VH-VL binders against SUPPRESSOR-OF-WHITE-APRICOT/SURP RNA-binding domain containing protein 1 (SWAP1). Designs and how they scored, part 13

Target 1, 142 residues: SUPPRESSOR-OF-WHITE-APRICOT/SURP RNA-binding domain containing protein 1 (SWAP1), of Arabidopsis thaliana (Mouse-ear cress) (o49570r267to408)
Amino acid sequence: LPADVAMELNGVLGNLNGTKESIKSAKIWFMQRSPFAPALAEALRDRVFAMDDSDRQMHIVYLANDILFDSLQRRTNLHEFDNEALAFRPILGSMLGRIYHFPQNKEENQSRLEKILQFWASKEVFDQDTISSLEKEMKSGP
Key: E = the ipSAE of ESMFold2; O = the ipSAE of OpenDDE; V2 = 0.75 times the mean of E and O plus 0.25 times the DockQ between their complexes.

## First folded at step 7 (VH-VL)

Design x23 (framework fv_zilovertamab)
Fold by ESMFold2-Fast, scan of step 7:
Structure x23 (fold): chain C 142 residues (1-142), chain A 119 residues (1-119), chain B 107 residues (1-107)
Amino acid sequence: as target 1 above (142 residues)
Amino acid sequence: QVQLQESGPGLVKPSQTLSLTCTVSGYSFTDYYIHWVRQAPGQGLEWMGSINPSGGSTSYNQKFKDRLTISKDTSKNQVVLTMTNMDPVDTATYYCARDLYFGEYFDYWGHGTLVTVSS
Amino acid sequence: DIVMTQTPLSLPVTPGEPASISCRASQSVSSYLAWYQQKPGQAPRLLIYDASNRATGIPPRFSGSGYGTDFTLTINNIESEDAAYYFCQQYDNWPYTFGEGTKVEIK
């Protein structure tokens, strides 16, 4: 990830809260830098691992969800993963697993994460094999 | 046109078991969590618990966990609340409510069913 | 459990005036806060979610603000139909908890 983009991301994530406006703003910033999606997705996963506040961890997941759903709406072939789905697929399982096993708000966040996987499955953000893989990685933890 | 409807007995004797059913229509049953919330006469709202109709996982308020069970019947689009050892202080209007994919706020509620616990 | 405290518990207002109801959490709930309206004999109706987002069909005179522990529901140009109880709800932690409710009475 270029140093200037990484610095901008730090500012975006530092201002990220749980409001719809905040998440939408961060999503727009991310989508404007779509060519860096794999590195940005990895940076989001790394930020979740560095956090010790479960609410803020969930804000990152909600941001990822908004990015994935925005990208899904722009697919020209529904059977082919878009740029953002491909970028997030290899890092989501570990990101979700970190939160799933985090002690703060554990039961609440487990429920929220299960809802998000269910949503991604129902909207075909990912295929069933990917959803099953993400769920297994999430539940197995580190 | 989303609709949630509670049904069950209006009167329960102390020490008996309460069973209430929430029947939903107008949307895909397995896509939204269902919660139970009660309200004693003249009092505020109290969250009791929830179920994910997809998979059947449940969450309970610790206050009720020893006597509360929430279950589902997907073939009937129903969620059932079962609570044992009813006491007069459990007299309340019982609501079922659905939440959205994200966030545990309730966009649609049933009309409520009054349960009176007395001998 | 997170305790939600509403002030005032009773709020008489004149039509056309603004009304404000406060909700305070015993610990931070981030923006995971909703407001509901309940008229006598009816189920609660969602007004605001995520502290500041209006639910579908809710008139623009209703607005919410706040973050962390202090939240406000504002009703601008109050109408006679707004006479009701208003409840805040946090959904940051289980058990989800509600405030005691504020009774808004039209004078």
Scores: ipSAE 0.018, ipTM 0.604, lowest interface PAE 4.6, mean pLDDT 88

Design x24 (framework fv_zilovertamab)
Fold by ESMFold2-Fast, scan of step 7:
Structure x24 (fold): chain C 142 residues (1-142), chain A 121 residues (1-121), chain B 107 residues (1-107)
Amino acid sequence: as target 1 above (142 residues)
Amino acid sequence: QVQLQESGPGLVKPSQTLSLTCTVSGYSFTDYYIHWVRQAPGQGLEWMGSINPSGGSTSYNQKFKDRLTISKDTSKNQVVLTMTNMDPVDTATYYCARDLYFGSEYYFDYWGHGTLVTVSS
Amino acid sequence: DIVMTQTPLSLPVTPGEPASISCRASQSVSSYLAWYQQKPGQAPRLLIYDASNRATGIPPRFSGSGYGTDFTLTINNIESEDAAYYFCQQYDNWPYTFGEGTKVEIK
């Protein structure tokens, strides 16, 4: 990830407050830098690991959700994963696992993560094998 | 079966406070934001505000910010709209509507039946 | 605030004809636009979200299109039961705003 883009990301995430407007602004910033999606997705995962507040960690998941759905709308072939789905696929399991097992996590956040996976399954953001793999990795921990 | 149901007074006098309750059933209460939308007779829809039922954070249309409060009771699956200093121009049908808690999209897949509030002396 | 303008405000149609309602935003709302149907004495019902996606249970004769500032709701082969008010709503920017509404009347 280029240093200037990493610095901008730090500012974007510093302003992320969990409102839908805040998440949307961050998503737009991310999508304008779509060529860096794999490195940006990894940076989001790393940010979740550095956080000490499960509610703020959930904000990153909501951002990832918005990015995935924005990208899904642009798919020309439903069978083929889009750029963002491919970027998030290898890092989502560990990111979700970190939050799921976080010591200060609310039970409702664990339920929300499970529901988000079901939502992604229902919308075919990922295939069923990928969803099953993500759920297994989430529940086994980071 | 998803249901949202508004309840409250049908008549309010000018300068009094309105209190409306939205009771939900058939889904997990904390998974959906609850919004309040009103419609004056013969007019269009007007978004008033919303609440995140998990954390309790609220968002208000600036037009109502000084007199509108939205609160929740998770144990009862209820959201309450409180609006002070009612005026005859506030006469409207008031709806609660739900919106999925994540995502930046504020479209309403289920609405309550609506409750008519008339403000007159 | 983003102003949503609907045209026409009143649309008399004969059953079996197509009906089209336009919604114009004062600035770009990307695809963050929904359409609702409201029959007399009833709450609004979601028809279309994200400009073109039909909500669950909505008949295929309803379709939405558009991006940016110009959006259209189309009802192909209109039925008598489609007599109602139709509203567009943008959710691109706070506060979320609705169009004035279009009354579809069956002749």
Scores: ipSAE 0.207, ipTM 0.708, lowest interface PAE 4.1, mean pLDDT 88

Design x29 (from w1 with light chain W94Y; framework fv_zilovertamab)
Fold by ESMFold2-Fast, scan of step 7:
Structure x29 (fold): chain C 142 residues (1-142), chain A 120 residues (1-120), chain B 107 residues (1-107)
Amino acid sequence: as target 1 above (142 residues)
Amino acid sequence: QVQLQESGPGLVKPSQTLSLTCTVSGYSFTDYYIHWVRQAPGQGLEWMGSINPSGGSTSYNQKFKDRLTISKDTSKNQVVLTMTNMDPVDTATYYCARDLYFGEYYFDYWGHGTLVTVSS
Amino acid sequence: DIVMTQTPLSLPVTPGEPASISCRASQSVSSYLAWYQQKPGQAPRLLIYDASNRATGIPPRFSGSGYGTDFTLTINNIESEDAAYYFCQQYDNYPYTFGEGTKVEIK
């Protein structure tokens, strides 16, 4: 990531809280920088690994969800993954696994991660093989 | 069966504080944000604010920010709207509505609405 | 704030005819647009979400289309029970905003 983009990302993530308003603002910022999606997705995964609060880690997952859905709406071929799905696919399993196995994590958050995977499956954000792979990696750990 | 139900006073005097409660049933309380939307008689819909029942985080339309507080009581499955310094122009039917905590931003279920009249 | 403008504001229609309502956003809202139906004395009811997806239980005569700034709600073979106000809503940006509403009247 260019240093200026990385600095802006830190500010964006600093504004994330438990509101959908903060998530939407962060998603808009991300989508304006879509060409950097692979590096940005890795940066989000790295941020989750640096965090020590599972509720705040979930905010990153909700942000990823919003990004994935925004990109899904722009697909010209429903059978092919979009830019953001391709960017998140290789890093999501470890991100979700980190949160799922975080010490003292609430059953509520583990349940929510499982529901989000099922939501992505139902909306065809990813194919079933990818969903199964992500679920396995999540439950196996980071 | 999913249900949202507003309750509170039907009449408020100018300068007084309004308190409305939205009671929900038929689903997991913490899985859906609760929003407040109002509608003046014969007019359109106006979004007021929302709360995340899991953490209690709130978002407000800036128009109401200085007067509006939204809070929750998880033990009762309730969300409470409090608005200070009521004015006759605040006369409206007040609705609560829900949206899923991830990915969905539209209101799939609404309460029945409660009419609040502000007059002396 | 994003301004949502509906056209027409009043739409008289004969049963069996198609009806179309337009919703225009002052800036792009992608597909983050919902349509609601409201009958007198009732709460709004979700019809369409994400511009074109029908909500559960909504008859197939209702359909939505559009992306960006221009959206349309279409009711094919309108029925007497469809007399109501119809509102569009954007949920792309804060604050969430609604159109003025269109009153569909059965002739």
Scores: ipSAE 0.420, ipTM 0.807, lowest interface PAE 2.7, mean pLDDT 90

Design x31 (from w1 with light chain W94F; framework fv_zilovertamab)
Fold by ESMFold2-Fast, scan of step 7:
Structure x31 (fold): chain C 142 residues (1-142), chain A 120 residues (1-120), chain B 107 residues (1-107)
Amino acid sequence: as target 1 above (142 residues)
Amino acid sequence: QVQLQESGPGLVKPSQTLSLTCTVSGYSFTDYYIHWVRQAPGQGLEWMGSINPSGGSTSYNQKFKDRLTISKDTSKNQVVLTMTNMDPVDTATYYCARDLYFGEYYFDYWGHGTLVTVSS
Amino acid sequence: DIVMTQTPLSLPVTPGEPASISCRASQSVSSYLAWYQQKPGQAPRLLIYDASNRATGIPPRFSGSGYGTDFTLTINNIESEDAAYYFCQQYDNFPYTFGEGTKVEIK
C-alpha cells in the first residue's frame, strides 16, 4: 500500500463513526482506489485487530458490506467473483472471527455478524462453500 | 407486521421546543436506522436526520444542526426528535422512516406522519 | 447539496394510457435513486429502488430506468388507483434529497 494512500486511509477511518453518512463516504473513497483493493482489505482487517471497541469494529464490517454490495452491482456474471469479493474473501474470516470472539463483545454484535453472513449468502455475494468456510472460521477459527 | 407511528403535539407556539416520538413494532428495533423526514404543506419532502438505534450515533442535515437532536429509548422501541426554537416555517407533516443498518439506503417503511402547526 | 428536478409537476392522464415522469440530478448519483408514491392523507410508499428494482408488492406496470443524472418512472396502462404524488430521491450523497413531486391526476 503506498504511503500516501495509507495516510489517507488513516484519515478516512478516523472519521468513521457508525453513521450511514460516514460509512458511505468511506466506501466511496475505497471504490475510487479499487486497484489497491487487496492491500486496502488487509489494512481494514489489521485495523479491526488494533481496535479495542466492538462497536467500532462493527463499523469496519458495515463498510466492508457496503463495498461488497457496491461491487456486486457491477458484476456482468453473477457467478464470477468481482475484484472486491476476491480482495475480501481471504481476510474476512479472520476479521469476523476477531469481532465474534472479542472480549466484552455484545451478544447483539455476534447475532449481527451471523445475519450478515446469511444476507451475503442470500444475495450471492459469495458462493455457499465460501459462506460455509467464513462461518466456520468466524465461530471456531482455524 | 411492520409499523412505525409518530406521536406528539399538533400545535406548537413560536420559540417553543417540539418533541415527537416514533414508536416501532413488528421488527427488531436495533436492526434499522430511523430517519426523520418532513413535508411542509404543498411542498416536497425534506430529510432532517437519522439515528443508529444500536449505538445512538446520529447524523443531521446541516440546515437543522443548531437546533435538532435525535435520541432513542431501546426499552420502549422509540426514537425521539427534539427541535428547539420553532418558527411558523417549521409547520409540516413529520414522518419517521427506516432503512436497514447495512447496505440499504432507501426507505422501505414509513410512519403515517403527524402534522405540526406552528402558530401563535 | 444535490438538487433533484422533476418534470412535469402535474400530469393529467386517462385510465389505460401510459405515464412517464422524469427526474434529473444536478450531479451523478449513479443508480442510487428511489421512487415513492404518496396518496392523499397517506405516507410515502416505496415503488422503485436502485433506479430500476421494483419493491416487494409493487405491480409490474411500474418500472424505473436511468443512470447518472437522468431517470424515468414509467406507469404502463395507468389505473384510477394510481392518482397520487410521485417523488424521486437520491441516496448517493448526504444530505438525502428529493424531487419536488409530480401530481398524477386521473381524467
Scores: ipSAE 0.411, ipTM 0.783, lowest interface PAE 2.9, mean pLDDT 89

Design x4 (from w1 with heavy chain L100R; framework fv_zilovertamab)
Fold by ESMFold2-Fast, scan of step 7:
Structure x4 (fold): chain C 142 residues (1-142), chain A 120 residues (1-120), chain B 107 residues (1-107)
Amino acid sequence: as target 1 above (142 residues)
Amino acid sequence: QVQLQESGPGLVKPSQTLSLTCTVSGYSFTDYYIHWVRQAPGQGLEWMGSINPSGGSTSYNQKFKDRLTISKDTSKNQVVLTMTNMDPVDTATYYCARDRYFGEYYFDYWGHGTLVTVSS
Amino acid sequence: DIVMTQTPLSLPVTPGEPASISCRASQSVSSYLAWYQQKPGQAPRLLIYDASNRATGIPPRFSGSGYGTDFTLTINNIESEDAAYYFCQQYDNWPYTFGEGTKVEIK
């Protein structure tokens, strides 16, 4: 990840405030830098691990969701994972598990994580095997 | 079973403050953002603003930013729109509408609307 | 702000005919577009979301298509109960914006 892109990312994430407007702005920024998607996805996971508030951790999940759904709609081959799905697939399980088992986490947020996995399954963001693997990793934790 | 219900005064005098309440039932209050959309008689729809009921974060249309506040009362499953300095051009039917807290940005359910007339 | 332009603004149709309404965005909104139906004295009702997905409970005679800047709502074999205003809405960028509305009148 270039240093200037990493600095910009810190500013983008600092502006996430629980509104859909802030999430869409961050998604647009991410998608304009799609070639860095694997490094950016990893940085989002790292940010979740550094956070001490489960509601703000959920904002990162909502951002990941918006990125994944936006990329899904741009697929030319519906049976192959897009660049963003491939970038997020290896880091999502640990990210979701961190939030699911976070000591201050609300039961509401655990329920929301389960619902977002169901949403990804229903929209075919990932195949069922991937969804099952993410669910197992989330519930087992890192 | 999902219901959104607007309530408030039907008549407001120029320069007064409007307060409208959206009461929701039939679903988890914190799982959906609440938006306010208005419609002047015989005209189109205009988005005003929204609130995340979980955290209370708000987003406003720039046109209304100086006059509009949206707040929530989680204990009552209510969202409140407050707009200051009402003018006759603010005469409209005011709707609340919901969209899901992630991914879904369209309004699947609307309240039935409340007509607010601004007149002396 | 993204400007949404609907054509036509008034559309008289005979029962059984197809009706088509166009919605044009001033810049690309990808597929982040919804269509709503509003009958006199009623709240808007969601018909189509994400440009082409029919909402729950909406009859199959309603369909949506398009991507980017040009979108179409089609009502096949129009029924008398379909007399209403129809609005498109983009949700790709803030603020949310709606088209002017198209009045569908049954002859």
Scores: ipSAE 0.505, ipTM 0.828, lowest interface PAE 2.5, mean pLDDT 90

Design x52 (from w1 with heavy chain N52D; framework fv_zilovertamab; at its last look DockQ between E and O 0.90; V2 from the best seeds 0.00; counts 0 for: pae E 2.9 > 2)
Fold by ESMFold2, look of step 10:
Structure x52 (fold): chain C 142 residues (1-142), chain A 120 residues (1-120), chain B 107 residues (1-107)
Amino acid sequence: as target 1 above (142 residues)
Amino acid sequence: QVQLQESGPGLVKPSQTLSLTCTVSGYSFTDYYIHWVRQAPGQGLEWMGSIDPSGGSTSYNQKFKDRLTISKDTSKNQVVLTMTNMDPVDTATYYCARDLYFGEYYFDYWGHGTLVTVSS
Amino acid sequence: DIVMTQTPLSLPVTPGEPASISCRASQSVSSYLAWYQQKPGQAPRLLIYDASNRATGIPPRFSGSGYGTDFTLTINNIESEDAAYYFCQQYDNWPYTFGEGTKVEIK
């Protein structure tokens, strides 16, 4: 991940809040760096693990959601994952699991994350087998 | 089961401050943004602003930014619109509407609206 | 702000025939476009989302099409109950904006 992109990401995540404007701005920034999507997705997961605030963790999940929907609209073959879907698949399970088991607002966040997974399935962001795998990974933990 | 209900005065005088309340039920209050949209008689709809009912972050249409405050009371499942310096051109039906915190950026449920007339 | 222009503003219709309403955005909104129906004294009702998807419970005679800047709501086989106010909304960019609305009336 180039040093300038990493610095920009830190600023973008520092400005991220619960408004749709901030989430969209971060998504636009991310999509302009599509060649770095795998490393950026890993950085988002790592930031969720470093956070102690479930509201801020959920903002990153909503950012990932916006990215996945933007890339879905550009997908030329619905049966093949686009670049961003491929970048997020390996990190989503652990990222969601961190929040799923986080003690702050646990019940609320568990419900939100389950709804997000079913939303992704209903919109075919991922196939049902992938959604089932993500759900299993999310629910597993120490 | 999902319900949004606007309440507040139907009549205000010019220069007074309007306060409207949107009370919601039938869903988890913190899962949805609440938006305010108004419609002047015989005119189109105009988005005014929104609030994240979990963290309380607000977004305002620039047109209203110096007169409009949107706030929440989570314990009452309420969102409050406050608009200062009301003028007769602000006569409109005011709606609250919700959108999902993620993924659904359009308004799936609306209140029935409340007419506010600004007249001396 | 993205300006949403609807045409026509008033649309007299004959039952049994198709009707269409145009919505044009001042810049691309991709497919982030919804259509609503509003009858007198009622809350607005979501008809179409993402430009072309019917909302739950919406009859098949309603359809939406378009991408980018030009969108159309089509009502096939107009029924008397379709007399209402119709408006589009873009949700691609802040602030969210609405078309001026089209009043559909039975001739």
Scores: ipSAE 0.456, ipTM 0.778, lowest interface PAE 2.9, mean pLDDT 88
Fold by OpenDDE, look of step 10:
Structure x52 (fold): chain C 142 residues (1-142), chain A 120 residues (1-120), chain B 107 residues (1-107)
Amino acid sequence: as target 1 above (142 residues)
Amino acid sequence: QVQLQESGPGLVKPSQTLSLTCTVSGYSFTDYYIHWVRQAPGQGLEWMGSIDPSGGSTSYNQKFKDRLTISKDTSKNQVVLTMTNMDPVDTATYYCARDLYFGEYYFDYWGHGTLVTVSS
Amino acid sequence: DIVMTQTPLSLPVTPGEPASISCRASQSVSSYLAWYQQKPGQAPRLLIYDASNRATGIPPRFSGSGYGTDFTLTINNIESEDAAYYFCQQYDNWPYTFGEGTKVEIK
């Protein structure tokens, strides 16, 4: 990531909280920088690994969800992965795995993450094979 | 079954503080945002604010931000609305409603609503 | 704030005929648009979400369409039980805002 984009990302994530406004704001910022989607997705994963707060970790997952869902709605072909989906696919398994096995609020977040995967499946954010792969990676842990 | 229920005083005097409680059941309390929406008699719906039952983060309509506080009691599966300096114009049916943390941002379940009349 | 404008505000309909309600947003809300039905003395009930998805338990005669700024709720083969107020709501931007409501009356 360019230094300026990285710095902005830190600011965005610093302001990310449990409010939907913050998540939306972060999503908009992310979507405006779609060429950096792969690097940004990776940075989000890294942030999740660096966090010691399960709520904040989940906020990043909710951000990812909003990004993916928004991108889904903008697909020219609903059956083809969009730029953001492709960017998140490689990092989501490990990201979710970090949270899935995090001690704080473990059972609650496990349930939430499973629901999120089901949501992505039902909305066809990812195909079933990808969902299964993500689930397996998530449950196996980082 | 999913249930939201508003409770509180049906009558409030001007300048006094309104306190309403939304009690939820039939689902995981922390999985859904709780919103407050009011409707003046014969009028439309007005979004007031919301709370994340998990972290407790709140969002407010700017119109009410100086008077409105939304809080939660996780142990009771309750969300509380507190609004100060009530005026007759605040007379309305007050609803709590839920939306999901992710993907489903519409209000799929509503409370029955509680009428609050502000009068001396 | 995003202003949601509904038309018409009053809609008399003969049983068996279709009814159409328009909702226009002052700016694009993408597909983040819901429709609710409200009968007297009751809370709003979700009909349509994400502009065109019918909520669980909602009859097929209810449908939603649109994207961006212009949305339509259509009730085909309207029944007497459909007499109610109908509201659109955007949940794309904060604060969430609702249309004024449309009163559907059965002739």
Scores: ipSAE 0.492, ipTM 0.859, lowest interface PAE 1.3, mean pLDDT 94
Fold by ESMFold2-Fast, scan of step 7:
Structure x52 (fold): chain C 142 residues (1-142), chain A 120 residues (1-120), chain B 107 residues (1-107)
Amino acid sequence: as target 1 above (142 residues)
Amino acid sequence: QVQLQESGPGLVKPSQTLSLTCTVSGYSFTDYYIHWVRQAPGQGLEWMGSIDPSGGSTSYNQKFKDRLTISKDTSKNQVVLTMTNMDPVDTATYYCARDLYFGEYYFDYWGHGTLVTVSS
Amino acid sequence: DIVMTQTPLSLPVTPGEPASISCRASQSVSSYLAWYQQKPGQAPRLLIYDASNRATGIPPRFSGSGYGTDFTLTINNIESEDAAYYFCQQYDNWPYTFGEGTKVEIK
């Protein structure tokens, strides 16, 4: 990840406050830098591991969801993973697992993570084998 | 069965504060953002603002930001709209509507609306 | 703010004919567009979301299409109970904005 892009990401994530407006602004910033998606996705996962607040960790998940959904709508072939799905696939399981097992985490957040996996399955963001793998990794943690 | 229901005064005097309550049932309160949308008589729909019932984060249309507050009471499954300094042009039917907390921004369920008339 | 322009604003239609309503955004909203039906004295009801997906319980005669700035709601074989106002809404950018509404009248 180039140093200037990494610095911009720190600012974007610093302004992320859980509102849908905030999340959408961060998504637009990410999508404008889609060629860096693998490095950016990894940076998001690393940020989740550095955080000590589960609610703020969930904001990163909501951001990832918005990125994945935006990219999904641009697919020309629904059976092939888009650039963003490919970028997030290898890092999502550990990211979700970190949050799922975070000490003192609310049952509400665990439920939300399970629902978002169901949403990705229903919208075909990922194939069923990938969803099953992500769920297993999330629950076994991280 | 999913239900959203608005309640509050039908008549408000100019310069007074409006308080409307949206009570929800039939689903997990914290899983859906609640939005307020109003409609002046014979006119179109206008988005006012929203709240995350879990974290309490709010978002407001800039037009209303200085006089609009949206709050929640999780124990009652309620969202409250408070708007100060009411004016006759604020006469409208006020609706609450929900959207899923992640990635979905369209309103799948609405309350039936409550008419608020601002007049002396 | 993104401005949503609907045409026509009034659409008289004979039962059994198709009806078509257009919605144009002042800038691209991708597929982040919904259509709502509102009958007199009632709340809006979701018909179509993400430009082309029918909401649960909505009859197949309703369909949506479009991407970017130009969107269409089509009602094939219109029925008398379809007399209502129809609104488009964008949710690509804040604030959310709605079209002026189209009044569909059965002749």
Scores: ipSAE 0.429, ipTM 0.800, lowest interface PAE 2.6, mean pLDDT 89
ESMFold2 (binder alone), look of step 10: mean pLDDT 90; pTM 0.904

